# VH-VL binders against Peptidoglycan editing factor PgeF (pgeF), part 20

Target 1, 264 residues: Peptidoglycan editing factor PgeF (pgeF), of Synechocystis sp. (p74606)
Amino acid sequence: MTMGDDLWGWQNINGSPYLTCALLAPWPHAFFTRAFYPQLPEQLITYLDPQGKAFRVKQVHGDVTLTATEIGQTPLAPDSTHPPADGIISDAPHQGVWVASADCTPVLIGDLIGKRVAAIHAGWRGTKARIVPKTIDKFLALGSELKDLRVALGPAIAGEVYQVDPWVALEVGQSVQAVQKLATEEQQWDHLSTMVNPPVLPDAEPEKYRLDVRRINQLQLLELGFAQEQIAVAPHCTFQMEELFFSYRRTHTKEVQWSGIVSY
Short names: E, the ipSAE of ESMFold2; O, the ipSAE of ESMFold2 at other seeds; V2, 0.75 times the mean of E and O plus 0.25 times the DockQ between their complexes.

## First folded at step 6 (VH-VL; framework fv_canakinumab)

Design p4 (from k3 with light chain W50Y; at its last look DockQ between E and O 0.64; V2 from the best seeds 0.00; counts 0 for: pae E 11.9 > 2)
Fold by ESMFold2, look of step 6:
Structure p4 (fold): chain C 264 residues (1-264), chain A 125 residues (1-125), chain B 107 residues (1-107)
Amino acid sequence: as target 1 above (264 residues)
Amino acid sequence: QVQLVESGGGVVQPGRSLRLSCAASGFTFSTYGMNWVRQAPGKGLEWVAIIWYDGDNEYYADSVKGRFTISRDNSKNTLYLQMNGLRAEDTAVYYCARDLTYDTSGYWYEGMDVWGQGTLVTVSS
Amino acid sequence: EIVLTQSPDFQSVTPKEKVTITCRASQSIGTSLHWYQQKPDQSPKLLIKYASQSISGVPSRFSGSGSGTDFTLTINSLEAEDAAAYYCHQSYRLPHTFGPGTKVDIK
């Protein structure tokens, strides 16, 4: 058992496992596993809400989050039936918001009072661009209060195995304002490597580092004023848990798992 | 209107270098992954290399690793293949082909839906 | 590396007859299998994506089926312009690979 493990529960549909988070218990939600491939959100939502309508976007590793209404108003991505974005916020009951992942962090958010939910695809580029804080800002602009939000950071590639170039580790780390404000890059590296639960770890290969993208997203949320109890971080690694998850880093194949949450 | 045009092919001696270009038009080049595929005279298709839409990831067939470099300049809508240490077995028509670069954002490899006309590279002494 | 094989190597067919081409993968690739047509002295053309999905502008006489390791391209009623080489291609895992091709001629 580790910190946060009691928040994460395995569920099953016909022998196919999926993961839920206690912090999001008020909303039908799931971090689905590879066992549900090749089902799409339009099919998967029926497990969560038979009345629900699935919303998804063409993920582009950016920093844009759209409301369900804005999806219908936003020009489609080139050669796609969906607009470009990496996050979705609900704006009516029975809306399922969905993101795909295979190593990038799927983030699900619920508002206990305002009833809005969100799904965010947070890879290292989106994390560098602060997609999660920008989505929280959008919740607040829509009338939500920070104290009412609950955030779950789902299965993703773990920091202990996510090898990256130094510039990636540094630039993603600089998205944490406490890091960005340090006077020198040497101080920034030191902070990122020596803080409690450091998001940057050493690698055996020279000129490489290991980056914990979920930890960076967690730090961004704490900086916004979230209490630790409002944030759940899944300990599950998509790279290491091959039986449960697809991983682009592991296989260079295009399969993904879906994560979604439904408003009520 | 969507078009890919290769150039830079020719006859070269073994061990020499050659740089191929692929000019793209009629679509937003910077949102697509790009491939090089080659075909020796009278033979089948062989995948050579792929590069992501933003140029950050490249992958190569074992037959060309360490000798060929794929690159792109999105400001010029151009894909490149730098071929060093050319060998007789590199003799082929080289095609550039548009594809969707795989990632977790929902991009999928959907097959190579647009191909250039090809440019012939002949390596002979 | 995933090896694709095709059969037959060559097929000579009377117009209007059905053509069947098979592709077999050395391991399961789900539905990440695509088919291309290449006419003499022309660039390849995508016919079918993801084993069975149609491509805009490709005649409906072309269809694909299969999943896992065994895939089939079918030309339901061969036309004269369909004389070409046909290749399968997997995009399941890098490095991507092609099958060796099947040549279809008109009798």
Scores: ipSAE 0.005, ipTM 0.452, lowest interface PAE 11.9, mean pLDDT 89
Fold by ESMFold2 at other seeds, look of step 6:
Structure p4 (fold): chain C 264 residues (1-264), chain A 125 residues (1-125), chain B 107 residues (1-107)
Amino acid sequence: as target 1 above (264 residues)
Amino acid sequence: QVQLVESGGGVVQPGRSLRLSCAASGFTFSTYGMNWVRQAPGKGLEWVAIIWYDGDNEYYADSVKGRFTISRDNSKNTLYLQMNGLRAEDTAVYYCARDLTYDTSGYWYEGMDVWGQGTLVTVSS
Amino acid sequence: EIVLTQSPDFQSVTPKEKVTITCRASQSIGTSLHWYQQKPDQSPKLLIKYASQSISGVPSRFSGSGSGTDFTLTINSLEAEDAAAYYCHQSYRLPHTFGPGTKVDIK
């Protein structure tokens, strides 16, 4: 069973490329590139579903996921037109759920049977706080079954270039329960650095490490009982692919790309 | 009332250090980015530094890199600027200013919407 | 570094007349351009955010327009209290930068 690049397809609108994932083929969806900036979800949804309504939140790098209904019931973030959260689950047809990113992992989820979709913004803080598992728990509480879920982890900063302090690498790694349960930090470091496709890599600078946040999120999903064929991980690096993606680590600028998925 | 109040300015000799503080009140400090902006006497505004809402990301103007350190303590609603190796050209009124510059949800509500009254730093021999 | 220029450097204007101040960026900054007013001996005050968005408590005679590289602040009917320096500011890319300012005086 392949974890493959053959799941990822480039699409084009008027010369502007965007990425789709075969696991999410039942739903209109996109991981848009920088070519679509500064268009917002309210405009971008028309490429996916002209009848759709766009939902988004004020991302705060937390662990909260709201349903589309809960967005209307949640107080707005200060000086914002959106409530604070980092994930959205649809609760009716023709709802587009959207997240912005510039290195953090955009996660799109579809439920083949229950028809709900989700978008999650998973940076290292949200990953440490287990926003993806918490969102899966919310799907299950709403009546979804784990075997019916399909998850795509989109373009993000690659582990091989994402330099972090040691405490960040360790604390995010401890969000994987198999790591957390090891008796010593030495065992935790050894596990994180020596497993197949390790999420923590050495860095050339002393007292720095490299962290693969997509791999950590993948490990969290596998621990929940997902089969590997339910999870697609984009190989695309927002830092290294400057022509296609904005990267906060590269430029220290506020530009983002949007990723979204529409319920049917 | 949303307020920012700077303190810690004064007269110092070149090569000395000062620490500026900015006390925030009337808003949720931990959800905003914060800036320092300075203005030399009779001159325009110069951006100095910014720090992200959680304190983990900071950036500096080239003129102060390696000498100034921006920091924040969200539990005390306080922004700081540690200024080392002060030079005559650092003489200015220093303002702290509220901003949400690094939010990945888009560029909504960016701009420095709340400013302190400033604190004067004079570097002279 | 994105350089902002402003024009004119100075203007003296009869009350009730229109004031126009321009700001030009050395590269496209979308609409990430903000305008500030600074009266003598006061802190700057945000007038317009994101090129054209209004700010609560700012008189409606102030408006902004533009995108990309060329931006305009307009004071539709100048009041005596509008005598001040006006600065544009870009938040598109670090380091953030200000224009050099435009002084507006009352004739």
Scores: ipSAE 0.006, ipTM 0.475, lowest interface PAE 10.2, mean pLDDT 89
ESMFold2 (binder alone), look of step 6: mean pLDDT 91; pTM 0.940

Design p5 (from k1 with light chain T31Y; at its last look DockQ between E and O 0.01; V2 from the best seeds 0.00; counts 0 for: pae E 17.2 > 2, placed apart)
Fold by ESMFold2 at other seeds, look of step 6:
Structure p5 (fold): chain C 264 residues (1-264), chain A 125 residues (1-125), chain B 107 residues (1-107)
Amino acid sequence: as target 1 above (264 residues)
Amino acid sequence: QVQLVESGGGVVQPGRSLRLSCAASGFTFSTYGMNWVRQAPGKGLEWVAIIWYDGSNEYYADSVKGRFTISRDNSKNTLYLQMNGLRAEDTAVYYCARDLTYDTSGYWYEGMDVWGQGTLVTVSS
Amino acid sequence: EIVLTQSPDFQSVTPKEKVTITCRASQSIGYSLHWYQQKPDQSPKLLIKYASQSISGVPSRFSGSGSGTDFTLTINSLEAEDAAAYYCHQSSRLPHTFGPGTKVDIK
C-alpha cells in the first residue's frame, strides 16, 4: 500500500510505469522509472511530444544551468557529446529538457506565464552549491516572476537511508541561509537536527549522519519566497523502491532513470 | 599492492627524443584514466597530459602540444609518453598518476590517487 | 586556461597550531579542486578531492572547504610529519592546472 500524495500520479506506457506531478500538469513531463532503461531522452521525448527536440548535458554534479541555446554554444565535456552542466532551461517551444538520476534529486520546473521549463540534477554537491536557487535566479533574469513558477522534486534517495560523512551534512545544511548565519557549528548542527521535518538525521554508525537532500532543496526554495503550494516533493525513495528505480548507493552500477519536461 | 613505476628517463641533448614508460600493477589498469605530471628541479607541479581508460581521447598542456604523445597499451598494463623535440625547459621529474573513472558514459576527474616514484629527464647541451 | 594562485608561498608553524592555505581560481571551477601533499623527495599524495571530500588513510586533521573560485585547505593541529609542500589542482577544464604550491615547515 502506498501513502499517496494527491499531487503525484502513476502513468503507464505499454505497461511501463512513470510518475507525473499535478503542479506540472500544463506541460508534458515525466519522472521515468527503470522500466524505460536503456532508452535515452532522444527516444523518450516521443512519448511526451513527438515533434519535440531533446536537450541534455553531461552532468558533473556542479551548479551550472544552461539554456537550450547556450548548450549549442558551450564546449563539450571531455569524452562526451554534451557540454558540462547540471541544469537546462528551455528558450523556445517544443524543447524537452532532461536529467538523469540514480539517487540524486531530479527537479522539474515550469513557468505558468513565461512558458519556460527546466530540469535540474541536484545531488549533494549541487545542492550545497545552490544549483536550484541559481536556476531560479536565471528564470527571473529571463523575465519570469517567482509567483508563476511551479517546482517538483522527484524520486531520490530518502534522508532516512542516505548515510553521509558529517562534513557533507553540515556543508550542505549551510547552504540554507538560516543555518549559515548561526555563529557556531554546534548551533548549526542543533538547528539542522531539531527543526520541523529535519534535513539531518542521526545514524547508528559513529561519525555518520543521514541527509535529506530533497528537504534541503525545499528549504532553499522557501527561503527564496516560494509558497508551499508551489513546491511538490515526491515521497518516493530510489534506494528503497528497487523494483521501480535504479540506485547508485544500492548497487554501485551505472544505470539511470531520466526525468524530463517539454515546453510549449 | 597498487603501484606505478616509471622508467626511461635520462640525460639527453636538446632536440632529441625519449620515450617514458609507466608500468601498472595491483589494479585493473584498463578501467582508469592516466596522467603525466612533471616537476622541474626546485619548482612546482605541472600537468602534462591525460589519456582516457580505453585510449580514445588524449589531451595535452600547451607547453608540450605537438611534441609529446601520450599513449597506453592495456594488454601490457603500460602507459607511455613519447617526447620529441626536447628542450631545456622539459628538464623535470616525470610522474605517471592514476585518475578515477566512474562509468563509460561519463568520466569524473576526482584527482590523482596513485602516483609513481618519478623518472628524471635532463635536457642539457 | 584556469590559473590557480596559492597563499601563502611559505609558512613556518609551531606544532599543534592551525595551518590555513588558500587557493583561488581565475574562473569558477565549481568543486573540481583537489589538494596534494608532497614531502621532500617523495611523490605527491592526494589529501582532499572535490574541494572537501576526505580520502581513506588521510588523517582527520586535514580538511578542505570552498567552491567556485575560493578554496581553503586546513590542517587543524599540525604534526611534525606534515612539513611538506601543498598544491591545489583543478580538473574542471582542460588543460588541468596546479597552483604554485605552499611550503609548510615546522617552527
Scores: ipSAE 0.000, ipTM 0.411, lowest interface PAE 14.8, mean pLDDT 88
Fold by ESMFold2, look of step 6:
Structure p5 (fold): chain C 264 residues (1-264), chain A 125 residues (1-125), chain B 107 residues (1-107)
Amino acid sequence: as target 1 above (264 residues)
Amino acid sequence: QVQLVESGGGVVQPGRSLRLSCAASGFTFSTYGMNWVRQAPGKGLEWVAIIWYDGSNEYYADSVKGRFTISRDNSKNTLYLQMNGLRAEDTAVYYCARDLTYDTSGYWYEGMDVWGQGTLVTVSS
Amino acid sequence: EIVLTQSPDFQSVTPKEKVTITCRASQSIGYSLHWYQQKPDQSPKLLIKYASQSISGVPSRFSGSGSGTDFTLTINSLEAEDAAAYYCHQSSRLPHTFGPGTKVDIK
């Protein structure tokens, strides 16, 4: 994945690196690294907008996106001070919306005209359930136009190292409508493995596959009618870049990095 | 420049066969999906079939399934439609159309951006 | 199979006025809806893809909007050369389907 490298810039706060994306330049935003652990969004937002209020959810690997207002109206998740969801859309100025990740794709979205921003946690379960398209539908229901949206898919586990069982690869692949509409599983496998930049790759272990979840999310966005220039895909792998990112697949520990974007 | 040209239409009796060809020029044919779309006289557009850029996948409308076969020869930049068991309701202008489903950039778009001029098939006794 | 319907069937419009054509799908197709123009005795031409994405060489007076089941093609200031049939087309599910068409004439 080399497309979009010129859109990604490393920034520093007191020697701690974080990423920004040129497509999201109108909004204060960051894909923070492990260097900011154990800071939380309530602290991290001060680097982006001292007037901002941080909004976050208890991520459950689902397909629900809440507005900032809806967060206050949704019952809390068990043993949490936050409601269950995997995406957040802003609904007023100076709202920071945040997601945590350690291999799952953090997705940041800005609306150039409607000024709404979003953060989405897109793991394989949320991607299978099409959380990104559902969040785009919510933008449109709130009055956004698709042509005005800019989407950045941040650091995540890369397809070349993300080993999965065959049924995971197939079911996540079926979330792409072009795949789902094929009549047989054989046709679906062929499509997923033979298209340009295939989202499903072979693995050295028998009956295992590798899955590029960022590529699946990109395909879902393209099917929605996004132009290529509206989407940036980070080439950074959380598993392979140990110095910069936590990875659940690598260590089986719960540390995360945060990604956020602030509305104006 | 970019061009699609259909040929092979004509008048045939019910139950007979025809083979349509679509010659492509001005673009890299092997990177695009291709469609056949038909239009009965005075009627709207009806999708007939699609074939993937490499010929690996083909799909048909229910009205023609089992009778029509879409195929392509990328070495000759040619799309084909073999039409067997023709019926009066198959009478139409047949268009070939380019689909942007696959290109070399991995950009996946649907929509038929280039169309041929059409070739008329009349099924009548 | 996904059924597309279009409204109106026919529209006679004074030049320079706005034309609105709707397309409705029998189930959600996301944004996988495309619009075509067919002038008399001509092949169809793609106007809008993926509900709202512009096509190079298509006049800016053509625009599209909508998602899910409800879609709109708009011609903001009708020109004489826009007299044509207009078709919506979904590519969300096989078999692909077209709407029945909307004929637009100049008054």
Scores: ipSAE 0.000, ipTM 0.405, lowest interface PAE 17.2, mean pLDDT 89
ESMFold2 (binder alone), look of step 6: mean pLDDT 91; pTM 0.939

Design p6 (from k1 with heavy chain T101V; at its last look DockQ between E and O 0.68; V2 from the best seeds 0.00; counts 0 for: pae E 13.6 > 2)
Fold by ESMFold2, look of step 6:
Structure p6 (fold): chain C 264 residues (1-264), chain A 125 residues (1-125), chain B 107 residues (1-107)
Amino acid sequence: as target 1 above (264 residues)
Amino acid sequence: QVQLVESGGGVVQPGRSLRLSCAASGFTFSTYGMNWVRQAPGKGLEWVAIIWYDGSNEYYADSVKGRFTISRDNSKNTLYLQMNGLRAEDTAVYYCARDLVYDTSGYWYEGMDVWGQGTLVTVSS
Amino acid sequence: EIVLTQSPDFQSVTPKEKVTITCRASQSIGTSLHWYQQKPDQSPKLLIKYASQSISGVPSRFSGSGSGTDFTLTINSLEAEDAAAYYCHQSSRLPHTFGPGTKVDIK
């Protein structure tokens, strides 16, 4: 058993597997698999907290995070029953906050002292726009302290298989301040491709790269001052693990899995 | 008032090219995915192509792949279909249709809730 | 590619009677099936989304049901204005596909 692997545990409900993270053990939470499709958060929350109320948003690949209260105060997205956003923070006990994904990174956050929790949908667009740091800023504005936060980056498409155009890799990489501060694009490319555990990898096609969006989000958190022990990154790839996860890159279909965390 | 208006249809000879436009008004065009759907006279609906809200992804039916290109200009609220190498079987009314479509892993198709009136393309020698 | 089939191809129906149209998918599509109405010389109109969800402005006589591979559109009391072609459409997987249509006429 490796040290990183013992943070992630498989759980089972009636033969259907889902994933949990040890950093989030104080909170009922799950990264559900495809086995739970087509169940929605309003059903799934009963596995986590029968008294809980499910909160979700219309994900638009942006950088906005709403509190549960703000969801009721925000205009709905066009032709939707939910307001547009890509993250949710709880503001009372027994609130389940949920995001859908099929390759984009589901991020779950818990505050050990302030008790609020969050779920974030972080695709490459939201990562470029720094949705995770902006959500951390919102925790702090609500009275949380950075040292009390625990963050889990869930199953997503792995960098080793996530082929992208060069401009995507570069612009998402530039969302890391250490990269952005470098004087030239050549320096930025070199840094992104040669740092320890690089977020940008080569591709066999000459005008393509591979991008590790989870690693970029991890780098953003580290530069905010998180200790490595406050962050868990799932090794699971939604594209490669077809039996467990839907992947938009693999099938071009709209099926998703849900991830959620419930406040106490 | 929410509207989609297609233009650019006409009669063309096989092998030639034609560009269709779809002008959008009354809604925030850049937050919606867009489809082209066609219907041969007296026949059923055939899905042709889809493009994401920001133009980042596009997909085609096999019958048109390599010949047709979907594109959009969000600054002009306009969707396009470039049709090259036209064949007799491409004769149809072409509709543009709005759908809510998002990127790579959490996107939601909500059904095509707004349609244009269509523009007729006739390919004949 | 997911193939959709519809039954029947054609119905001629007396006003006020019930119409049932079925759509079958070649593999499971969950609830990612939508129904459209197309009246003569008009553009298609969305009637039902996600198998069973109603659309604002669509008469309550239209309802949908089903999941997986078998889906049904019901018109519980046919009106003269409902004479049209009806299409199912799956959005579960690209390429998106339509059923071949069911034409409903008034006797």
Scores: ipSAE 0.000, ipTM 0.439, lowest interface PAE 13.6, mean pLDDT 89
Fold by ESMFold2 at other seeds, look of step 6:
Structure p6 (fold): chain C 264 residues (1-264), chain A 125 residues (1-125), chain B 107 residues (1-107)
Amino acid sequence: as target 1 above (264 residues)
Amino acid sequence: QVQLVESGGGVVQPGRSLRLSCAASGFTFSTYGMNWVRQAPGKGLEWVAIIWYDGSNEYYADSVKGRFTISRDNSKNTLYLQMNGLRAEDTAVYYCARDLVYDTSGYWYEGMDVWGQGTLVTVSS
Amino acid sequence: EIVLTQSPDFQSVTPKEKVTITCRASQSIGTSLHWYQQKPDQSPKLLIKYASQSISGVPSRFSGSGSGTDFTLTINSLEAEDAAAYYCHQSSRLPHTFGPGTKVDIK
């Protein structure tokens, strides 16, 4: 049985490539590439569901996930037409939920039985604050069961190239409960750097580390009780794959790609 | 009342240093990005530098890279510009300006909606 | 870096008439273009953000349009107080850049 790369498929619209995940096959979804810039979710949703309505938020690198209904009930962010949040859960059919990224992890979730879908923007700040587990808790509170959820962690900056300060690596690593419960910081560092597929890697520069934010999010999901086959992790690096993705770390520019999933 | 006030300008010789300050009041300073923009006498606007709301990222115009450093102290509601190795072409009025800047992994809005009155820096021998 | 050009450099306009100022970018910047007004001996003031979005407290006679590389600022009925320099500014890519300015005077 082949895992990883065979879950991820390239699709094409008029010469513009986008990525899909087999775990999310029941739902129209996409991790769009830079080729679709400057199109917004209100345009992009027509490729997925011409009758769908796009929902998005003003991302603030926090830990809040809103339902589509709650978006209309939440005060707007300053100078924005959208409320502040970093995740969205659908609550009716034909709702497209969307997040923007340029290195942070876009997470798409589908519920095979409850039919809800979600999109989450998980940067290191949101990952430290456990936005993905909090969103899973919200699925459960709405009546979903963990065994029915399918999660895709999309293209993001790879740990091998994501240089961070030591305190960032440690504090994000401590969001994994098995790490947080170790008695000393020395033990926490050792665990984070020596476990299988470690989320923290050494850097050539002194007092710098490399951090795999997708791996941390994967570890958080596994600790919640997800089976490995419920989680797909894209191998794609937004920093290195410059023909396909914008990367804030690479260019220090505001361009983004969008990822979205549409409910039935 | 939202206000930005620059200080620290003056006349200096080439090669010397100055530090500009920008005092913010009337708003939550730590939720906004901040810019320095300069204007040489009789000329247009030139962007100099930007710093994120939390100080996590700084960016500079090519004309000042390696010589100027933008910084902020959110506990003091103050923006700084350290200007080293000053040259005659750095002569300008320096403005600080407020910007709404979120992390670039998401969609964000910007525009410099509040400006200080400016402080004049003259570099001459 | 992205070069912005403006046209015209200068215009003298009869009060109540329409003023049109164009800004052209050397590369596509989507809608990440902003317009500023600077009156003599004053600091710049934001008029329009993201090509066409209005700013609270700015008179409705100011409007913006465009996307990609071509942008327009329009003053639909010029008032005496609108005599100023007008600058476009792109925030799509670092370094941020300004256009060279357009001076508008009252005839």
Scores: ipSAE 0.005, ipTM 0.441, lowest interface PAE 12.7, mean pLDDT 89
ESMFold2 (binder alone), look of step 6: mean pLDDT 91; pTM 0.938

